VH-VL binders against DNA topoisomerase 1 (topA). Designs and how they scored, part 11

Target 1, 137 residues: DNA topoisomerase 1 (topA), of Thermoplasma acidophilum (q9hm08r4to140)
Amino acid sequence: FRIIIAEKADAGRRIAYFLSGGQVKSHRAKGTSYLEFEYNGSKTYLIPLSGHIVEADFESGYSDWNKIDLSDLIDARIVKNIKNKVAYQTLQAFRGKVEEIVIATDYDREGELIGVEALDIIKEGKEEIRRAKFSAL
Below, E stands for the ipSAE of ESMFold2; O stands for the ipSAE of OpenDDE; V2 stands for 0.75 times the mean of E and O plus 0.25 times the DockQ between their complexes.

## First folded at step 4 (VH-VL)

Design b13 (from da5 with heavy chain T98R G104S Y105P; framework fv_disitamab)
Fold by ESMFold2-Fast, scan of step 4:
Structure b13 (fold): chain C 137 residues (1-137), chain A 119 residues (1-119), chain B 105 residues (1-105)
Amino acid sequence: as target 1 above (137 residues)
Amino acid sequence: EVQLVQSGAEVKKPGATVKISCKVSGYTFTDYYIHWVQQAPGKGLEWMGRVDPESGETYYNQKFKDKATITADKSTDTAYMELSSLRSEDTAVYFCAREPWLRSPFDYWGQGTLVTVSS
Amino acid sequence: DIQMTQSPSSVSASVGDRVTITCKASQDISSWVAWYQQKPGKAPKLLIYAASSLQSGVPSRFSGSGSGTDFTLTISSLQPEDFATYYCQQANSYTFGGGTKVEIK
């Protein structure tokens, strides 16, 4: 099936209604809504996001100086903090199950970053990935 | 087949309260917003408000905020619209209509309920 | 509040005529316009959504166009069943136009 990621709830709903000819089923997952419809011969899910899902952060080293190798104390890892747990869980449920991922977030930097975050959560590596512009809506 | 079926005509005296219903069938009630629209005799359509049957959240036209109360009952797949402190100016046909999602059209409508307010 | 000004308020036409109805929004509403048909004693019926998308089951003689603030509904060849009142609606906050009555000439 196909998944479409949209940046804002209202824009995503407009896209879903337009592509489906008005035949849309809405689903709700505790503060995150997503839409299901048929388009171009394929079952399609559209997930509108309300902002960033994850935030990259540096893992703090140990605060204790208990005979730990100094090289271990300066070893930093990037830990992804989940900012929107419900959106993350909704996207993660689709991981490895889709054939095509369409990124329909705004074409600005913020929208691109949201799209990349969603892609990182869903992508297994074998999916077709598309960028879509819905300027007619 | 998608259907929205409204309760029958009402005749009320000034000061009374009336509650009209909109029972839906042929689709999942909680997946669509329900709107209410007023049409006074010989006049056009005026939007009153909407309810999300899933959450119970409502959104009103400010003109009707103190006059109308919109609710939904998931157990009976029925939306309601209650008008309080009825005046002769409230005489109108009231329609319910469904909306698939935010800023989509009203794709199916109830048949309308005539409310007449007279002494 | 977004106002929708619809014109004309009434038009007399004959079967086979091309009928054009216009709707003007007081501010930019992109393409969030729907058109409805209402016959006497009946509920409105959706014809067009998103300014130009034809609702399933609606005859192809109906078409919509426009964006921003100016919108048009066109009936290319009026049929007997098309004599009715037509309403535009903006979908951002659900304001209807005043209606256009298409009457038999």
Scores: ipSAE 0.007, ipTM 0.538, lowest interface PAE 12.6, mean pLDDT 80

Design b14 (from da5 with heavy chain T98R Y105H, light chain A91Y; framework fv_disitamab)
Fold by ESMFold2-Fast, scan of step 4:
Structure b14 (fold): chain C 137 residues (1-137), chain A 119 residues (1-119), chain B 105 residues (1-105)
Amino acid sequence: as target 1 above (137 residues)
Amino acid sequence: EVQLVQSGAEVKKPGATVKISCKVSGYTFTDYYIHWVQQAPGKGLEWMGRVDPESGETYYNQKFKDKATITADKSTDTAYMELSSLRSEDTAVYFCAREPWLRGHFDYWGQGTLVTVSS
Amino acid sequence: DIQMTQSPSSVSASVGDRVTITCKASQDISSWVAWYQQKPGKAPKLLIYAASSLQSGVPSRFSGSGSGTDFTLTISSLQPEDFATYYCQQYNSYTFGGGTKVEIK
């Protein structure tokens, strides 16, 4: 199945309704909510993230984030502290079960980092990874 | 049964503030968004904003963001909408309505509250 | 920012008539449309959601169709209780159409 990571519930709902034609099932759990629909013949889950899931610290001496590109962050060895436990557990439940991961967070640095955090939790290495930007309707 | 019951009609002077309520029953308050919709006399429906009663998060129509304040009180299953600096153009019926989470439509509505602004 | 243009603004009809109301979105909204009925002095009532899904308890003479930018509400055989104003609504930013008043001929 497909998973889409969005930055906010409103943006996530707009994306889900646009792609599904309005046929969306909502799942609500404490601290997290996500949407389920079918798109292009594939079951799709959309998880809106309100912010960072993991507070990431690099080992001593590597705190200059301006020097690190996105691919380095994905592969880097990072000391992690779980900031949002329920969001982390929700994403972890999808680990190894998805065929495609779509990152639909904002294209600024903050959105990129949130997307990388989600990818790190979900991906096993076989998934097709895409970035997408959805304009406001 | 699901019910949304609004407070009674209000008559206010220009410059006043008014706060109207929408008490819900028959369902879990925190599982549904509550929206507010304005209808001026003889005119159509205009969306004002919404609140998520679980988080307290709000989202406003830009036209109303400086006029309306929407809140929810989980302890009393009641949503509120406050209008500040009232003008004659704010004279309208105000409806509350519930949205099933992330569905986009309003399946149940309050009966409406008439707010009249007159000198 | 999505505008919903509803037509006609009013229609005069007789009991038993087929009534068609249209709604046009300024941009593609897929199936994100609901239709409401409002009688004088009353709150709106949901008739149709997701463009074509009939709300529970609503008579089968009401139907919705369309996708993308063009949507239609149809009343197949108008009844006395159907004289009312009808509104379409899109889901993204909750914009309503201007309304169509169905009046007795």
Scores: ipSAE 0.007, ipTM 0.549, lowest interface PAE 12.0, mean pLDDT 80

Design b2 (from da5 with light chain D28S A50D Q55E A91Y; framework fv_disitamab)
Fold by ESMFold2-Fast, scan of step 4:
Structure b2 (fold): chain C 137 residues (1-137), chain A 119 residues (1-119), chain B 105 residues (1-105)
Amino acid sequence: as target 1 above (137 residues)
Amino acid sequence: EVQLVQSGAEVKKPGATVKISCKVSGYTFTDYYIHWVQQAPGKGLEWMGRVDPESGETYYNQKFKDKATITADKSTDTAYMELSSLRSEDTAVYFCATEPWLRGYFDYWGQGTLVTVSS
Amino acid sequence: DIQMTQSPSSVSASVGDRVTITCKASQSISSWVAWYQQKPGKAPKLLIYDASSLESGVPSRFSGSGSGTDFTLTISSLQPEDFATYYCQQYNSYTFGGGTKVEIK
């Protein structure tokens, strides 16, 4: 099946409505939701993201800015932390199950990074990856 | 059968806080977004923000992000909007309204709550 | 943010008249427009959604048209209960038009 990653719930719902002709099923989960519909002969899931799923952070002892000495910055290690656990788990549940991943986040830097974060959680390396823009929605 | 019933009119002094409620009935509370819309005396409609009753996630008009706090309580099927640091220019009728999923329009509206801010 | 420019701001009309109200979006919004009627002291009431779909229970004299950036609400034969203010609204960021007051001539 296909998965579409959209920025913001409102944009995601409009994309799903447009592609499906109004034939969309809503799924709700704690802290997140997603949409299911048929498009071009394939079952499609659309997951709207409200923001970043993972973030870069300093190794545990350096996460507080007040505890970082300027001369110690070079020794700090960056650890990726899961910022939105529910979104992460929802995306991870689709790992290995999709044939096509469509990134439909905004083309600005924030949207691109959100899209890449979602892609990295879902992909196994054999999926067809597409970028789509829905400026009219 | 679908009804949105808002709390009654409020009169507040500058600097006060007010919290208005919107009780919904006749549908599954979590199937719809709940929105808040401001209408100043003699003026048009201005969208303030919305809440997803299922997740508690909110989205605000930037103009109101530091003025309004929108919440929802699934146990009582009630949405709330709190206005802080009231000023005379906050005098308005405030409406709650429902948005069905996959759409962007408001199919049901509360009766409105008049908030008057005067010294 | 998408702006909705509504015109005219007011129109004077008589019962039986055909009334046309227009709404222009600052960027293309497909058919993502709704129209509302508001009477003094009352909440708005949905008339049209998705630019042209008539809400259940709304009289057939109301119709909507348009796509992209230009949208129109038409009342084919104005009735006494139709004297009200009308608003368009776009779905992307929930912006309302400035309103059109339809008042008795």
Scores: ipSAE 0.006, ipTM 0.533, lowest interface PAE 12.2, mean pLDDT 80

Design b3 (from da5 with heavy chain T98R, light chain D28S A50K Q55E A91Y; framework fv_disitamab)
Fold by ESMFold2-Fast, scan of step 4:
Structure b3 (fold): chain C 137 residues (1-137), chain A 119 residues (1-119), chain B 105 residues (1-105)
Amino acid sequence: as target 1 above (137 residues)
Amino acid sequence: EVQLVQSGAEVKKPGATVKISCKVSGYTFTDYYIHWVQQAPGKGLEWMGRVDPESGETYYNQKFKDKATITADKSTDTAYMELSSLRSEDTAVYFCAREPWLRGYFDYWGQGTLVTVSS
Amino acid sequence: DIQMTQSPSSVSASVGDRVTITCKASQSISSWVAWYQQKPGKAPKLLIYKASSLESGVPSRFSGSGSGTDFTLTISSLQPEDFATYYCQQYNSYTFGGGTKVEIK
């Protein structure tokens, strides 16, 4: 199946409504809500995140966090602290079960980093990875 | 059609600086990363670094961190790679290549720019 | 530091031959591998992505396989235009293999 990562619950609901035509199932798991619907012939889960899931401890050379890019967060050697355990557990439960991962977080620095954190938790190597922009003005 | 067109060959003296351009067309520049890859004469491919044209953020191979500066100008759909303090070891063909966001592979490449450093 | 080791460094082959090139990662990378073809004086061209997906416009005689640490590029029936150098590449830190030159016998 497909998983979509959105930045906020409100944005996530609008995406799910738009893609499903309004037929959405809501789920709750240990304090995290997520949405389920059918889109383009595939079962789709949408997980809204409200901030960073993990805190990365980078080498001391990275003193300006604005200079750290997405590939650093994908690197398996980065030491991570789990900041939002509920979101982490929810994403980890989908690991190895999805064929497509869609990152629909904002296109600013913060949104990109949140998207990469989620991608790193979910991906195993054979998934199709897409970026989508639904909240663009 | 998608094209990445690089600037022409350069001949420089040791200690000089060179700036190579990669002008893209046929797609939305800000939707793809641009990477730079070095190929020394008769040798293989070595990744140097990349830029996100949307944010301007860069990531470098540690080997090239103090040598190369990668930038993007989204008003002209052009990526750049500048090499400073040139040495004979920098003699190589330099390629730009695009990566679909977080896909990890390069689907289109520039034609390459030969930089020769000699005294 | 993920290293990619290609074998062989070169292979001599004739038109119509089946050619197999291998690539070994120093640690598991699932299916995050691409293969490129480079002809003398030209830019590399993407052939295969995600270990086994054929890029649009690439002839069906090219195929990729493997997962984890061991990956293979196969040319089922070598054509004159296939004499080139081939490179594997892993996605996490963009490391290329050393290349395999397929040359005429």
Scores: ipSAE 0.007, ipTM 0.532, lowest interface PAE 14.1, mean pLDDT 80

Design b4 (from da5 with heavy chain E57Y T98R, light chain A50Y; framework fv_disitamab)
Fold by ESMFold2-Fast, scan of step 4:
Structure b4 (fold): chain C 137 residues (1-137), chain A 119 residues (1-119), chain B 105 residues (1-105)
Amino acid sequence: as target 1 above (137 residues)
Amino acid sequence: EVQLVQSGAEVKKPGATVKISCKVSGYTFTDYYIHWVQQAPGKGLEWMGRVDPESGYTYYNQKFKDKATITADKSTDTAYMELSSLRSEDTAVYFCAREPWLRGYFDYWGQGTLVTVSS
Amino acid sequence: DIQMTQSPSSVSASVGDRVTITCKASQDISSWVAWYQQKPGKAPKLLIYYASSLQSGVPSRFSGSGSGTDFTLTISSLQPEDFATYYCQQANSYTFGGGTKVEIK
């Protein structure tokens, strides 16, 4: 089946209704609201995220972005902290069961990072991955 | 020493496909995004897209999404960019560049690969 | 998408001059701007990141400033090796400015 990641609940709902022709089922399972519908002959789940799932921290405990020296960035690792555990668990439940992942977050840096965070949780490496923009909806 | 080393110059006919490589060394390949940037002769820099070598996830500039295919091979520490259906307008130097995760800038660049499309 | 408008497109200057290059974003991008130097036939080199942070190994005569939509790269005392084209880049979705060619007299 297909999973679509959207950045905001209202945008996600518009996408789901547009793609489904209005035939959408809403779910509130595993603590997260998501939408289910059929599109192009495939069952599709749309998970609207309210923001970042994971926060990035520098391994050494850096406190201000402007204080980072480039040489430190070369050696530093970014440690991920789980910020939204419910969203994380919901996405993880789809891991290994999805044939196509569509990232429909905004085309700005925040939207890209949210999309990448979600993709990192879901993907096993065999899925078809697509980036889609629905801003005209 | 961090290095990004690109494959050599290519001369192609219109309609052909070209695949450029970017082999990295001196760091952990999967800890950094790899981007591709186009520079037409005498023109400025234009971002094409990126790949996360760890996940294989790609993100493209809308202009290039149907033209370029970006991939990464973790077993060889090599990123690739393939251009299909080449036209004369694709004649350019193509650069690969590394982004420290989540930082949005390019700290190390490949030397560039000139692709010439001519009849 | 976010547009980056860079000015001037070119400038001719003498050794020792103070050179200022500006970059305007079509939207507020906070401090998410980087600056690059590119010499003929070479790859770009990172000079400044996060608007004002100097990249390691870059001479202190280079400095960056600005926030929101207006950003500036300054070379306090131009040297012969500074002949190059300079580019700003917004970090939010990777748009480059059009470039500024600095020609030494």
Scores: ipSAE 0.000, ipTM 0.519, lowest interface PAE 17.0, mean pLDDT 80

Design b5 (from da5 with heavy chain T98R, light chain A91S N92D; framework fv_disitamab; at its last look DockQ between E and O 0.04; V2 from the best seeds 0.00; counts 0 for: pae E 8.1 > 2, placed apart)
Fold by ESMFold2, look of step 5:
Structure b5 (fold): chain C 137 residues (1-137), chain A 119 residues (1-119), chain B 105 residues (1-105)
Amino acid sequence: as target 1 above (137 residues)
Amino acid sequence: EVQLVQSGAEVKKPGATVKISCKVSGYTFTDYYIHWVQQAPGKGLEWMGRVDPESGETYYNQKFKDKATITADKSTDTAYMELSSLRSEDTAVYFCAREPWLRGYFDYWGQGTLVTVSS
Amino acid sequence: DIQMTQSPSSVSASVGDRVTITCKASQDISSWVAWYQQKPGKAPKLLIYAASSLQSGVPSRFSGSGSGTDFTLTISSLQPEDFATYYCQQSDSYTFGGGTKVEIK
């Protein structure tokens, strides 16, 4: 089956609506959110991201500036912190279960970065990966 | 039992601010968008905006973006709409309603809150 | 953005009549329309979503149809409790139609 990654909830709904002819099922529970519909008789899922999924941060013990010596931050490691937990959990739930991943984020630098973030979370290496533009809907 | 219970009627002077509450029960608050809908006396329904209680993200009808501020408090399962700089034309019944996430319809509604703006 | 033009603005009908209310979108919206019933002093009640799907608990005399730009709510045999105002709504933009008041003739 196919997964479509959209950058925003409303854009994702419009893509699902356009492709399915208005027959869209939404799933939101247990920290996950995605849309389900049929396109040409095939089940398709869409995950709207609502922006960046991760952000750079220090390791957990270094995030409270009031509790640490600032000289220790020079040696702190930079890690990626989950900014959008619902998007992260939803992508993880689909990891390894898809044949095709379509990146439908905006065609700009931010959209490309968000798409890469999503791919890093969901792909296992066998998926067909495509880039698509639906912004004209 | 799903319920959306709104705060009571309000009478305000022009220029004042009012904050209407919508307390939900019988379902998981963060699974549904909360919308606000205006119905002026003798008029139809007009959508004002929504909030996603999970993220706090809002989306407004352009007509109301400078009038209404919509928020959600996950700790009390309550959505709010604040109306600022009230004028007599803001006299209306205001409804809250829930949308199953992105499904585009409102399956449960609050009872409505009458806001009257008079000098 | 998307305009929803509802007609007629009112209809006078008798119990047992077939009543048809239409809603026209300013552009193709596929099947993403909802219909609501509102009685005086009450909140609206959802009847139909996705153009033709009946909400749980709605009597089968209510039906919805249409796709694209033209949508119809039909009451096959009007009952006394059906005298109310009916609204269509575009499900993507949440835009309501102007309403149709169904009155006793």
Scores: ipSAE 0.369, ipTM 0.771, lowest interface PAE 2.9, mean pLDDT 86
Fold by ESMFold2-Fast, scan of step 4:
Structure b5 (fold): chain C 137 residues (1-137), chain A 119 residues (1-119), chain B 105 residues (1-105)
Amino acid sequence: as target 1 above (137 residues)
Amino acid sequence: EVQLVQSGAEVKKPGATVKISCKVSGYTFTDYYIHWVQQAPGKGLEWMGRVDPESGETYYNQKFKDKATITADKSTDTAYMELSSLRSEDTAVYFCAREPWLRGYFDYWGQGTLVTVSS
Amino acid sequence: DIQMTQSPSSVSASVGDRVTITCKASQDISSWVAWYQQKPGKAPKLLIYAASSLQSGVPSRFSGSGSGTDFTLTISSLQPEDFATYYCQQSDSYTFGGGTKVEIK
């Protein structure tokens, strides 16, 4: 089936309604949020994001270079903070189950980074990856 | 049973701030958006804004973005709407209402809270 | 910004009458329309969503129709409890119509 990643819930809903002709089923329960519809003969799931899903951060204990234990420094990396738990869980639920991933986030730097975050969570390497532009929606 | 219960009527002086609450029960608070709707005396309904209790993200009617602050507290299943710098024009009944995620309609409403601004 | 123009602003009717209320959107909104009933001193109540879907518990005398820009709410046989103000709402960005007051003739 197809998955579409959209930036912002309202934009995602408009894309889903446009592509489906208004026949959209919305799902929000048990830590997942997505839209489901049929498009071009294929079941399609659209996951709208509210912005960044994860961000890189240093744990407070690792920001003081003078007091960092070497073993902590070896294990200390950029800690990923999950900013949107529902989006993260929804993407994880679809991991390995899709044939096509369509990135429909904005074409600016922030939208590209959000798209990459989503791809890293969901992709296994065999999916067809597409970039889509939806104007006037 | 789904219920949205709002705090009681408020009387405020011009320039004051008021914060009204909308406590929900009978469903999972984080699965639905909460909206706020203003109704001036004898007038129609006007949408003010919404909050997603799960993420804390808000979306405002531009008319109200500098007047209203909408928040949600997951620990108490309560949404809030705060009005700042009150003027007589803010006298109205304020309703909270629930939207099934991204359906665009409000299936359950609070009973309304009358805010009166007078000197 | 999508405007919803509701008509008439008021209508006088008798029990048993067929009442129709219309809403016109300033742009194509597909089927993204809901209808609400509000009685004096009370919160609005959802009647119809997605232009034509009847909300659970709402009597079948209420029906909605339309798509694109023109929408209608119909009450097939007005009952005493139906005297109220009715509002349409555009569901994409939450704009309400001005309301229609259904009054006793």
Scores: ipSAE 0.481, ipTM 0.804, lowest interface PAE 2.1, mean pLDDT 86
Fold by OpenDDE, look of step 5:
Structure b5 (fold): chain C 137 residues (1-137), chain A 119 residues (1-119), chain B 105 residues (1-105)
Amino acid sequence: as target 1 above (137 residues)
Amino acid sequence: EVQLVQSGAEVKKPGATVKISCKVSGYTFTDYYIHWVQQAPGKGLEWMGRVDPESGETYYNQKFKDKATITADKSTDTAYMELSSLRSEDTAVYFCAREPWLRGYFDYWGQGTLVTVSS
Amino acid sequence: DIQMTQSPSSVSASVGDRVTITCKASQDISSWVAWYQQKPGKAPKLLIYAASSLQSGVPSRFSGSGSGTDFTLTISSLQPEDFATYYCQQSDSYTFGGGTKVEIK
C-alpha cells in the first residue's frame, strides 16, 4: 500500500478528498490519526502532520544558552525530542509495512525539513519514495 | 447514541459576553471536531469555527475571529463558544456540530441555543 | 474564500414531484460537497456527503450528484415529510449555500 504524508491536517484532507473522490475513512484514536482511501487501484493512507514531528535540542546541560560557553556548544550532542506524539506514533505504526511513500509536504525549506523528519521515522529501506506537489488543491 | 446537548437560551444586553456549551456523549470526544454554526432569524447557516478537542487547536471563519472564542474541555466532554461584545446582529440560534475527523461535513448536531441581544 | 451559490431560493412542489436543487461553487472543489435538510425549529440533518454518498438512514429518494463546480440534490418523489429547507455545504472551508425552501404547492 501507499502512504502520503501531508504537512497539515487541512492539506491532508484536501489531498485525500481530491484523490479519492470523497470515499475516505477516518482513523482517529488516541495515538493514531490517518485517512484511508483507494487511489489508482491501491490502498492509500494519508498521514497529516501538524508541523514538525521532532525538535532538535541540545543534550541535558546545554539547553540554557545563558549558562553555556559557545565553545562547549560545538561539542554538544544534538538530541531529537518528539514534538508531535500522534504523528510520530502513526508513522511508527506503518514502519516496515509500506511499499510507497509520497512526501506531499510544502515545497519550501520548512516543508522539506518536515518531510525528512517523517521519512526518518517511517522509512525502513525498501520503500519507493516520491515527492509530490499538490498545487491545485 | 451520539448526542450533542447545548446549554439553554440566553438573553443579553449589547456589549455583554455570553458563553454557551455543547456537551457530547455516545462517542469519544477527542476523535471528532466540534464546530459552531450561526443562524440568524429567518436566515441561512453560517459556519463560525471549529475546535479539535484533542489538541485544542481552533480554526475560525474570519468573520467571527474577533467575535467568537471556541474551546474544548476533555475532562467534561464539553465544547464552548464565547461571544463577546454582543450586538443586536448577534441575535441568532447557534448550533454545535460534530465533524468526523477531516471529512468536512457535520453528521450530528446540537439542538441549538438561542442568543437574544436587546437593549 | 469559496462561494456556494444555491438555486432556487424557494420551490413550490407537490407530493410525488421530482425536486432538483443546484449548488454552484466559485472554484473547482472536486466532490467536496454535503447536503442538509432543516425543518423549522430543528437542527440541520445530514443527507449527502462527498457529493453523492447517502448518509446512513436517509431515504433512497434523496440523491446527490456533481463534481467540480456544479452540484445537485435530487428528491425523486417528494414526500410530505420532505417539505423543509435544504442547504449545500462545501467541505474544504465549510461554506454553506444560501438555502432552498421546498414548500407545498
Scores: ipSAE 0.563, ipTM 0.856, lowest interface PAE 0.9, mean pLDDT 92
ESMFold2 (binder alone), look of step 5: mean pLDDT 93; pTM 0.950
ESMFold2, look of step 6: ipSAE 0.007; ipTM 0.591
ESMFold2 (binder alone), look of step 6: mean pLDDT 93; pTM 0.951
OpenDDE, look of step 6: ipSAE 0.348; ipTM 0.802

